# VH-VL binders against Protein TIC 22, chloroplastic (TIC22), part 36

Target 1, 202 residues: Protein TIC 22, chloroplastic (TIC22), of Pisum sativum (Garden pea) (Lathyrus oleraceus) (q9zst9)
Amino acid sequence: ATLTPNHVAKSLAGTSVYTVSNSDNEFVLMSDAEGAKSIGLLCFRQEDAEAFLAQVRSRKKEFRGGAKVVPITLDQVYMLKVEGIAFRFLPDPVQIKNALELRAANRGSFDGVPVFQSDLLVVKKKNKRYCPVYFSKEDLEYELSKVSRSSKGVGVSQHIMVGSFEDVLKKMELSEKSSGWEDLVFIPPGKKHSQHMQEVIA
Short names: E, the ipSAE of ESMFold2; O, the ipSAE of OpenDDE; V2, 0.75 times the mean of E and O plus 0.25 times the DockQ between their complexes.

## First folded at step 18 (VH-VL; framework fv_ustekinumab)

Design o5 (from n1 with heavy chain S100N; at its last look DockQ between E and O 0.57; V2 from the best seeds 0.68)
Fold by OpenDDE, look of step 18:
Structure o5 (fold): chain C 202 residues (1-202), chain A 120 residues (1-120), chain B 107 residues (1-107)
Amino acid sequence: as target 1 above (202 residues)
Amino acid sequence: EVQLVQSGAEVKKPGESLKISCKGSGYDFTKYWLGWVRQMPGKGLDWIGIIDPGDSETTYSPSFQGQVTMSVDKSITTAYLQWNSLKASDTAMYYCARLNEFDFYGMDVWGQGTLVTVSS
Amino acid sequence: DIQMTQSPSSLSASVGDRVTITCRASQGIGTWLAWYQQKPEKAPKSLIYYAYSLQSGVPSRFSGSGSGTDFTLTISSLQPEDFATYYCQQYNSWPYTFGQGTKLEIK
């Protein structure tokens, strides 16, 4: 049996993103001219959503008035996605840079929203395993600095794995129970690891 | 296949009028903004302006305001750039390009360019 | 108008090299930046849009990063077909403006 949508959604709890909605509180969608593709944008930064709103207002006359930026949580977004709404995430550019730096030796471009993790940050409590996945490399590094006494600076990077949020979600959806994918917990940017883990484990 | 095809090279004299064309195909012409870019010989790229083929809304670069006119004939999916009176300084390659909303309004498709030579 | 400054104006490199081109905006443009490749007597080709998104069909050896005022185009391993002139372009605010270009030549 694969992971349930509710399980995946729960793993995403606490992370806020921003989207653009119209006066009717509907997602403003990006679409091609032929209507073959239509995607709602979800920004990890509010300023990116604001910038997008500005562009939409300038290019789409119908949105010069009532369109606005609206916050939404990833778990909510995920549930909407399950209902058939397609979304595109716009990552923090800083994290793109971080991801590229980590992959610089072997890979070129980065597609998707970067997520960072380390085996050193795996938590075991009450015979349950929790694997934190960070949207912010800096947040992960901060946590690593607390647990890793031997690896500082460049050495810390060796313990960081980078992946695509979209790929991770896909793998979670396709995974079976007890595969380990159910253990993932996404850490919201800027949120303390301990606080979030307490909320998730409780 | 999505493409923009521009009209052929032009050789003109100062004071003459000129209208070059850019024809879109393979997509809904009216749903993508179109831009014009100038490249003087051996130089970089300069934006001339953008036009919405759907309603012919235009936005010109300040440097080109009043110097050229952008227009479209959506019935034949063709955009135009025209001069009423050419100058020698108008000698350049002129490109049309499509703004793609789906790709965050990036210029994803370019015409092959139209070389305009103005000399006495 | 927003000024775009590329660095360097020209560089020589060999096949297999890692190449980096930078673009600086005179003011914040968010991620509304594109990179183009232009070969002699050819139209520009889109490489990157929205600062870091790879245009369809573009090899993965090309990558873009940055936000605000500082941006970078990187070619991880230069191929023979990559020798060309590269341009950055902001489309955050009208008028849209290009960098002066970077000519990448074979060493």
Scores: ipSAE 0.676, ipTM 0.894, lowest interface PAE 0.9, mean pLDDT 92
Fold by ESMFold2, look of step 18:
Structure o5 (fold): chain C 202 residues (1-202), chain A 120 residues (1-120), chain B 107 residues (1-107)
Amino acid sequence: as target 1 above (202 residues)
Amino acid sequence: EVQLVQSGAEVKKPGESLKISCKGSGYDFTKYWLGWVRQMPGKGLDWIGIIDPGDSETTYSPSFQGQVTMSVDKSITTAYLQWNSLKASDTAMYYCARLNEFDFYGMDVWGQGTLVTVSS
Amino acid sequence: DIQMTQSPSSLSASVGDRVTITCRASQGIGTWLAWYQQKPEKAPKSLIYYAYSLQSGVPSRFSGSGSGTDFTLTISSLQPEDFATYYCQQYNSWPYTFGQGTKLEIK
């Protein structure tokens, strides 16, 4: 048995993204790069959604006055994606830079929405193991500084692995219980993992 | 296959009129805006303006306002850049480029360019 | 008008080098920045849009980053076909404007 959509959605609780809606509260859609299908844009930063709103208003008169930026949570986005709605994420540019820098150390590249993880931050509660996965490298570094106090010969960033959110979601969807993938909890930007874990697990 | 094909090179004298073309193919012509870009010999790129092929609405950069006219004939999926009276300073390479919906993808497809030479 | 300043104006590099070109906007443009490559007597080719997204068919050795006023284009391991002039372009505000270009030459 694989992980249910509701289980995956719960692992995403607490993280908001931003999109543009029209006056009827429908997502503003655009063509993908090939012109083949319609997609909605989901910005991790509100300011990026506001900039896109300005572009939408300047190009199409029907969106003036009524179009707006709206928040939507990642668990809600996941459920809409299960129902066949296509989206494209626009990550925080700082996290893109962080991902590129981490991959450059091994002559690699990066594409997708960055997520960051460290084996040093596995949390046990009520005989369950939880593996926090961060959208912000800086938040992960903060938590690592509390656990890894060694300042000589060992850098905090050498304990940080980067992956793509999209790839992690695919692996969770294909994984069975007891595989370890059910242990993941995504940590919203700007939130301490202990606070988040208490809110969603306890 | 999305393409922008521009008209051939032109050699003109000052004071003559000229109309160069950019034909789009392989996509819905009225769904995407078209931009025009000038490159003077040995120099960088200058944005001239953009045109909406659906309703022919234009926006020019201030330095080109009144110097050139953009137009479109959507029945043959073709955009035009036109001068009423050419000057030697109009000598340049002129590119058309497609702007995707809401400009999000930037100028994703470029024409091959039209060299315009104006000499007395 | 938003002025776009590229740095350096030219540079020499060897095949295999890591190359970084910067672009600075005179005011904030969010992520509405593109990078183009132009070889002699050829039309520009789109490389990067939205500051950090690769255009279709562009090799993964190219990457873009930045937001606001400071942007970079990086070529992780320079190839012979990468010797060209590179332009940044803001498309946040009308009129759209280009940087002055960066000529990348073989050393």
Scores: ipSAE 0.751, ipTM 0.886, lowest interface PAE 1.2, mean pLDDT 87
ESMFold2 (binder alone), look of step 18: mean pLDDT 90; pTM 0.916

Design o6 (from n1 with light chain W94H; at its last look DockQ between E and O 0.74; V2 from the best seeds 0.79)
Fold by ESMFold2, look of step 18:
Structure o6 (fold): chain C 202 residues (1-202), chain A 120 residues (1-120), chain B 107 residues (1-107)
Amino acid sequence: as target 1 above (202 residues)
Amino acid sequence: EVQLVQSGAEVKKPGESLKISCKGSGYDFTKYWLGWVRQMPGKGLDWIGIIDPGDSETTYSPSFQGQVTMSVDKSITTAYLQWNSLKASDTAMYYCARLSEFDFYGMDVWGQGTLVTVSS
Amino acid sequence: DIQMTQSPSSLSASVGDRVTITCRASQGIGTWLAWYQQKPEKAPKSLIYYAYSLQSGVPSRFSGSGSGTDFTLTISSLQPEDFATYYCQQYNSHPYTFGQGTKLEIK
């Protein structure tokens, strides 16, 4: 048995992204780069969605009176994607820069939404193991600094790995129980993992 | 494939009129705005302005306002850049480029350019 | 008008080098920044849009980053076909404006 869509959606709880809706509360869609299909844009930063709203209003008169930025949670986005709605994420440009800096110097561009993790950070709560995955490298670094400061006798090496959110989701969907992929919990930007775990582990 | 094909090189004298063209193909011509860019010999890129092919609405860079006229004939999917009285300083390469939907992908397709030479 | 300043104006490099070109906007433009490549006697080619997104068909050795006022274009391992002039362009506010260009030459 593979991981259910409900399990994957639950691992995404608490993280908001932003999109533009029209006056009828429908997502504003645009053509993809090839012109083959319609996609909704999902911004990790609200300011990026506000900038896109301004562009939408500038180009289409029907949006000037009623279009707005709306929040949507990643677990809701995941449910809509399972229903066949196409989206494109626009990550925080700081995290793109972080991803590029973590890669080897001879590598080029980074595709997708960066996510960060360290095998030094495993959270045990209610006798269950969780592996936090961060949308913010800075939040992960903060948590790693707390582990290093608590290690008096033997030093603990730090290790940050970067990957694509989209690739991680695909691997979760294809993985069986007890694979380790069931342990993942995504940590919203600006949130401590302990606070987040308390809110989602009820 | 999406293409912008521009008219051929022009050699003109000061005071003459000129109309150069940019024909779009392989896409819905009225869905995407068109921009015009000037490149003077040995120099960088200057933005002239944009035109909406659907209603012919234009926005010009201030330095080009009143100097050129942008227009469209959507029945033949063609945009135009026109001078009523050329000056020697109009000598340049002129490009058209397509702006993507909501400009999101930037100027994603460029024409090959039209060289305009204005000399006595 | 938003002024775009590129640095350096010209640069000599060898095949295999890592190259970085910068672009600074006179005021904030969010991520509405594009990079173009132009070879002699040719039209510009779109490389990067939205500050960090690769245009279709562009090799992955090209990357972009930045937001607000400071932006970079990086070529991770320079190839012979990469010797060209590179332009940044803001498309946040009309009139859209280009940087003055960076000429990348064979050393």
Scores: ipSAE 0.762, ipTM 0.880, lowest interface PAE 1.2, mean pLDDT 87
Fold by OpenDDE, look of step 18:
Structure o6 (fold): chain C 202 residues (1-202), chain A 120 residues (1-120), chain B 107 residues (1-107)
Amino acid sequence: as target 1 above (202 residues)
Amino acid sequence: EVQLVQSGAEVKKPGESLKISCKGSGYDFTKYWLGWVRQMPGKGLDWIGIIDPGDSETTYSPSFQGQVTMSVDKSITTAYLQWNSLKASDTAMYYCARLSEFDFYGMDVWGQGTLVTVSS
Amino acid sequence: DIQMTQSPSSLSASVGDRVTITCRASQGIGTWLAWYQQKPEKAPKSLIYYAYSLQSGVPSRFSGSGSGTDFTLTISSLQPEDFATYYCQQYNSHPYTFGQGTKLEIK
């Protein structure tokens, strides 16, 4: 059996994103590149959502009043199924840069929201395995510095794996129980692993 | 296929009027804005302005305000750029480009360009 | 108006090289930045939008990064077809100004 949506949602708990809504609390949508779908933007940074709001207000007078930035958690977003609407995540550009730097050795572009993880940060507690996945490379590095003598530089980077949030979610959805994908825990930006784990376990 | 097709090259004299065209196809013409860009010979790209085909709302670059006029005929999915009185300095390649509703994707589709030559 | 400054104005490189082009905005533009490629006698082609998003059909060797005022276009391994002029453009605020361009030539 594959992971349930509730399980995936639980792994996403605690991470907030931001979107732009109209006066009716509906997502402000834009056309996709092909004009086939409506796209809702979800920003990892509030400032990016604010910038988008400004753009929306600039282009459409109808949104000058009533449109606003609205916070929403990733688990809520994940459970949202709106027909005809696709969501696009807008990552922190700093994390894009970090991801590109890590992939520089592989000479590849990066698509999606970067997530970072390390085998060195895998935790086992009461016969349960937890694999933290970070939205912030800096947060990951901070945790690595606690467990490894090599806290900075190329050596630390060698222990960091980078992937896209979207790909990870897809893999989780397609994964079987006991495959290891159920062990993933997404760490909110700026939150310490220990604090988040305490909240998740409590 | 999404594409913008522009009208052919123009050779004009100073003082003459001109209207060039950009026809969109393969997409909903009214869901995307159209930008115009000038490129003088051997030079870079200059932003002229943008128009909403849905309601013909226009925003011109200050440098081009009053110098050109953007318009659209949405019934034939065609945008226009026009001069009332051409100058030699108007000699350039002119491109139209598609922008999303909130310009999120930048100018993702370009016309092939219209060369305008103004000489006495 | 927001001024966009590209660096360098021109550069020579060889096939296989890693190439980096920078664009600086006179004020903060967030990530509302696009990169275009233009070959001689051709219309510009969109490469990157929203600072780091790759346009459909663009090879993965192209990448964009940056936010605020400083932006970078990178070609990880230069191919023969990549020799062209590149432009950045901000579309944070009207007018949507371009950089002066960077001509990438074969060494």
Scores: ipSAE 0.844, ipTM 0.933, lowest interface PAE 0.6, mean pLDDT 93
ESMFold2 (binder alone), look of step 18: mean pLDDT 92; pTM 0.937

Design o7 (from n1 with heavy chain V109Y, light chain S93T; at its last look DockQ between E and O 0.76; V2 from the best seeds 0.00; counts 0 for: loop humanness VH .302 < .308)
Fold by OpenDDE, look of step 18:
Structure o7 (fold): chain C 202 residues (1-202), chain A 120 residues (1-120), chain B 107 residues (1-107)
Amino acid sequence: as target 1 above (202 residues)
Amino acid sequence: EVQLVQSGAEVKKPGESLKISCKGSGYDFTKYWLGWVRQMPGKGLDWIGIIDPGDSETTYSPSFQGQVTMSVDKSITTAYLQWNSLKASDTAMYYCARLSEFDFYGMDYWGQGTLVTVSS
Amino acid sequence: DIQMTQSPSSLSASVGDRVTITCRASQGIGTWLAWYQQKPEKAPKSLIYYAYSLQSGVPSRFSGSGSGTDFTLTISSLQPEDFATYYCQQYNTWPYTFGQGTKLEIK
């Protein structure tokens, strides 16, 4: 059996993203490149959503009086099923840079929202395995510094794996029970690992 | 397939009027903006302006305000750039480009360009 | 107007080289930056939008990074077809403005 949507959603709990809504609290949508779908933007940074809001207001006068940035959690987003609407996540550009640096030797480009993880940060409690996945490389490095004797730099980077959030979600959805994918816990940016893990494990 | 096809090269004299065209196909013409870009010989790219084919709303670069006129005929999915009185300095390649509704994708598709030569 | 400054104005490289082009904005533009490739007597081709997103069909050897005022286009392994002039362009604030271009030539 594959992971349930509720399980995946639970793993995403606590992470906030931002979108732009109209006066009716509906997503402001844009056409995709092919004009086949409507795209809703979800920003990991509020400032990116604000920038998008400014653009929306600039191009469409109808949005000047009611459009606003609205926070929404990833678990809520994940449970959203809107026909004809696809969501696109806009990551922190700093994390894109981090991801590119980590993959510089193997890949030229990065697609999606970067997520970072390390086997060194896997936690076992009450015969259950928890694998933290970070949206911030800096947050991961901070945690690694507590558990590893490795100095900051190249040595630490060797223990960091980078992937795309979108790919990870897909793999989780397709995964079987006891495959290990059920063990993933997404750590919100800026949140202390210990605090979040306590909340998740409790 | 999204395509922007521009009209052919023009050779004009100073003082003459000119209207060049850019025809869009392969997409909903009214859902995307169109921009015009000038490239003088051997030089870089300069934005002229953008137009919303849906309602013909226009935004010009300050340097081109009053110098050219953008228009569209959405019934034939065609955008136009026109001069009332050409100058020698108008000699350049002119490109049309597609913009998403909020410009998110940048100028994702370009026309092949129209060369305009103005000489005595 | 926002001024976009590219560096270098020109560079020579060989096939297989890693190439980096930078673009600096006179003020913050967030990630509203695009990169274009233009070959002689051809129209510009869009490579990257929103600072780091590759356009459809663009080879993965191209990548973009940066935000605010400093941006970078990288070609991980230069191919023969990559010799061209590259332009950055901000579309954060009208009028939209281009960098002066970077001519990438074969060494």
Scores: ipSAE 0.831, ipTM 0.930, lowest interface PAE 0.7, mean pLDDT 93
Fold by ESMFold2, look of step 18:
Structure o7 (fold): chain C 202 residues (1-202), chain A 120 residues (1-120), chain B 107 residues (1-107)
Amino acid sequence: as target 1 above (202 residues)
Amino acid sequence: EVQLVQSGAEVKKPGESLKISCKGSGYDFTKYWLGWVRQMPGKGLDWIGIIDPGDSETTYSPSFQGQVTMSVDKSITTAYLQWNSLKASDTAMYYCARLSEFDFYGMDYWGQGTLVTVSS
Amino acid sequence: DIQMTQSPSSLSASVGDRVTITCRASQGIGTWLAWYQQKPEKAPKSLIYYAYSLQSGVPSRFSGSGSGTDFTLTISSLQPEDFATYYCQQYNTWPYTFGQGTKLEIK
């Protein structure tokens, strides 16, 4: 049996993204890069959604009194995506820079939302195994430095892998129960994995 | 398939009027703002202004306000840049460019440029 | 107006080199920065929007990064067709403004 959408959504608990909505609580949609379809934008940083709101208001008079930034959790976004709504994520630009630096020197751009993981960090709590996946490389580096006696800074980052959030979700959707993919838990920026897991699995 | 095709090169004398064009095709012309950009010979790029083809709302850069007029004829999907009285300092390459929705993707398509030469 | 300053103003490089061009805004612009490529007698071509996003059809050897006031365009392995002038442009605050350009030439 493959993992249910509800299981995947639960692994995303606690992480908020930000979008712009109209006064009727409908997403403000825009054309994708090719102009072929409508998408909703989801910002990992609230300030980026606020900047986009300002641009929306500048271009459309109808939105000057009605459009607003609203938070939405990634688990809610995931369930909307399963129901066919198109979204584009806007990552934290610091994490894009982190992703580019972790890729090989002759690699170019990075596609998608960066996520960071280390095989040196597996958390056991209440007789269960969890593999934390971070949206912030700095948060992962902090946790790794607490368990590593031989490395600081650059040495710690040698054990950090980067991937795309979108690819990880796709693999979770295709994975069978007991495959190990059910062990993933996504860690919000600015939280320690122990506190986050205490909040979501206590 | 999105394309912006500009009118041909112009050679003019100071004091003459001029209207150059930018025809858009391959997209919903009224859905996207258009901008005009000047490039003086051997120099960088200067914004002139932007226009909403839907209602002809314009926003000019301060240095171009009152110096040039932007307009649109949406029935033929064409934008215009017009001078009432050209000066030698108007000699430049002029580009039109399409702004994406809410400017998010920047200026994603450019015309080929119209060279305007103003000399005695 | 927000002044955009590019560094260097010109650069000589060889095919295969990794090239980095920087752009500095006189005040914060978030991520509302684009990069354009222009070859002689040609219209500018859009490369990167929103500081780090690749425009459609642009090769993946191009990348952008930065936010706030400091931005970088990188070409990971220079190709013969990449010799051109590169411009950054902020589109956070009207009037939108361009950097002075960086001319990338064969060494």
Scores: ipSAE 0.748, ipTM 0.877, lowest interface PAE 1.1, mean pLDDT 87
ESMFold2 (binder alone), look of step 18: mean pLDDT 91; pTM 0.916

Design o8 (from y1 with heavy chain F102S F104S, light chain W32S; at its last look DockQ between E and O 0.72; V2 from the best seeds 0.00; counts 0 for: pae E 17.5 > 2)
Fold by OpenDDE, look of step 18:
Structure o8 (fold): chain C 202 residues (1-202), chain A 120 residues (1-120), chain B 107 residues (1-107)
Amino acid sequence: as target 1 above (202 residues)
Amino acid sequence: EVQLVQSGAEVKKPGESLKISCKGSGYDFTKYWLGWVRQMPGKGLDWIGIIYPGDSETTYSPSFQGQVTMSVDKSITTAYLQWNSLKASDTAMYYCARLSESDSYGMDVWGQGTLVTVSS
Amino acid sequence: DIQMTQSPSSLSASVGDRVTITCRASQGIGTSLAWYQQKPEKAPKSLIYYAYSLQSGVPSRFSGSGSGTDFTLTISSLQPEDFATYYCQQYNSWPYTFGQGTKLEIK
């Protein structure tokens, strides 16, 4: 049996993204190139959402009065999948840079939202495995520095795996129970994993 | 397919009037801002202005304010750029481009350009 | 107005080379930065938007980075069809402004 949507949503709990909503608290949607799909933008940085809001107010007259940036948690976004609406995540450019550096500069661009993880940060409690996945390389490195004697840089980077958030979600959705994908826990940016793990395990 | 097709090359004399066109197809013409860009021979790109075909709202670059006029006939999904009195310095390639909503208003579609030559 | 300064104005490179072009904004523009490619006698082509997002159909050897005032376009392994003039453009504030361009020539 594959992971349930509720299970995936729980793994996303606590992480906030930002979007633009109208006065009715609805997503402000953009059109794709052909106008066939509606696109909702989700930003990992508030300033990116603010920039988007400014453009929405400038170019979409119907939103000049009531549009605002609102935070929304990833679990909420995940559970609010609406037919006909495609959500696009706008990653932190710093994390894109980090991801590219870890994959070597000659590999080109990075598609999606980078996520970082390390086997060194896996937690086992009550015969259950928890694998933290970070949206911030810096946060992961900070935690690694506490458990490893490796210095920041090359030594630490050897223990970091990089993937895209979108790919990870897809794999989780398609995974079977006891495959290991159910063990993933996404750590909110800026939050210590010990604190978050306590909240998740409790 | 989303396309912008511009009118053909123009050869004019100083003092003459001119109106060039940009026709959009493959998308809702009234829902996307359209921009005009000038490129002088061997030079870079300069913004002229943007126009919203839905209601013909315009925003000009300060350097082009009062020098040109942007307009739209949305019934035939066509935008226009016009001069009342051309100068030799107006010699350039003129591009129209669509500002993409999905790409945060980057220009995702360009016309092929209209070459305007003004000489005595 | 926001001034966009590209560097270098021109450069020569060989097929297979890693090429880097930089663009600096006179003030912070967040990630409202686009890159375009223009070949002789052709209209510009959109490459990158949001500073680092590839336009549909653009090869993965192209990448963009940066935020705020400093931005970079990178071609990891130059191909014959990549010789062209490249422009950055900010769309943070009107009037939208372009860099002066970078001409990439074959060595």
Scores: ipSAE 0.014, ipTM 0.579, lowest interface PAE 8.1, mean pLDDT 88
Fold by ESMFold2, look of step 18:
Structure o8 (fold): chain C 202 residues (1-202), chain A 120 residues (1-120), chain B 107 residues (1-107)
Amino acid sequence: as target 1 above (202 residues)
Amino acid sequence: EVQLVQSGAEVKKPGESLKISCKGSGYDFTKYWLGWVRQMPGKGLDWIGIIYPGDSETTYSPSFQGQVTMSVDKSITTAYLQWNSLKASDTAMYYCARLSESDSYGMDVWGQGTLVTVSS
Amino acid sequence: DIQMTQSPSSLSASVGDRVTITCRASQGIGTSLAWYQQKPEKAPKSLIYYAYSLQSGVPSRFSGSGSGTDFTLTISSLQPEDFATYYCQQYNSWPYTFGQGTKLEIK
């Protein structure tokens, strides 16, 4: 049996993204490029959602009196996605830059939301293994500095893997239990590794 | 799929009027701002203004205020750029372009351009 | 009005070179910046939106970066078809404005 939606959602707990709501506290949806369906915009930075709000207000009169930026957690977003609501993420540009630097083998772009992982960081609690996945490269580097002196130097990048959040989610959804993909836990930006694991693993 | 098709090239004399067109297809014409951009020969791009076909709201760049008129006919999904009295300095390529609401904040679809030549 | 200044105004480079074009805004625009490519006698084509997001169908050798006032467009391995003029444009606030353009010539 594949991993349940609740299992995937639990791995995402605690991470907030930002979107725009109307005066009725409903999320603002926009048309896709063809106008065929509605899609929600989710920003990893609040300031980017504020910029989106300003653009919406400049282009659509009906939003000028009551639209606002609101937070929503990724576990809530995932459950809405399971129910058929389409979303597009707007990643943190600092993390896009970090992803491009790790792929400085002449790659010119990075698609999707970057996530970072190191095989030097595994959390063992009771008899279970958890593999943290970070939205912030800087947070991962901080944790690496605690386990190795060489992690503070030029060798750190050799131990950091980058991937796309969307690809990781797809693999989690398609994977069977005991595949190792159930071990993933996503670490919110700016949150200490151990603090988050305590809150999630309760 | 999504297209903006502009009217053909025009050769005019100073003082004549002109109306050029931009027909949108493959999307809901009333849900996207549409802009006009001028490119003088050998020069860069200048915004003229934007129009929202849903309610015909217009906003012009200050340097073009009063120089041209933008309008739409949403029943035929067509936008217009109009001069009442052309000047030789109006000689340029004129593009229409769609501003995206959805997955990019900028001009995502461009027309092929309409060359306007004004000379005696 | 937010003024956009591109550098350089003209650039010559060889096939295979790494090319960087810069764009500076006169005030902060967040990441509300697009890059366009225009070949002679053709309409501009969107390359990048939101400073770093690649438009569909654009080759991966193109990339963008920056936030606030300083932005770059990079072509990692220049190809013959990349001969064109490149424009940046801010869309943070009206009036939207273009940079003056950077003409890239293949040497």
Scores: ipSAE 0.000, ipTM 0.486, lowest interface PAE 17.5, mean pLDDT 81
ESMFold2 (binder alone), look of step 18: mean pLDDT 91; pTM 0.920

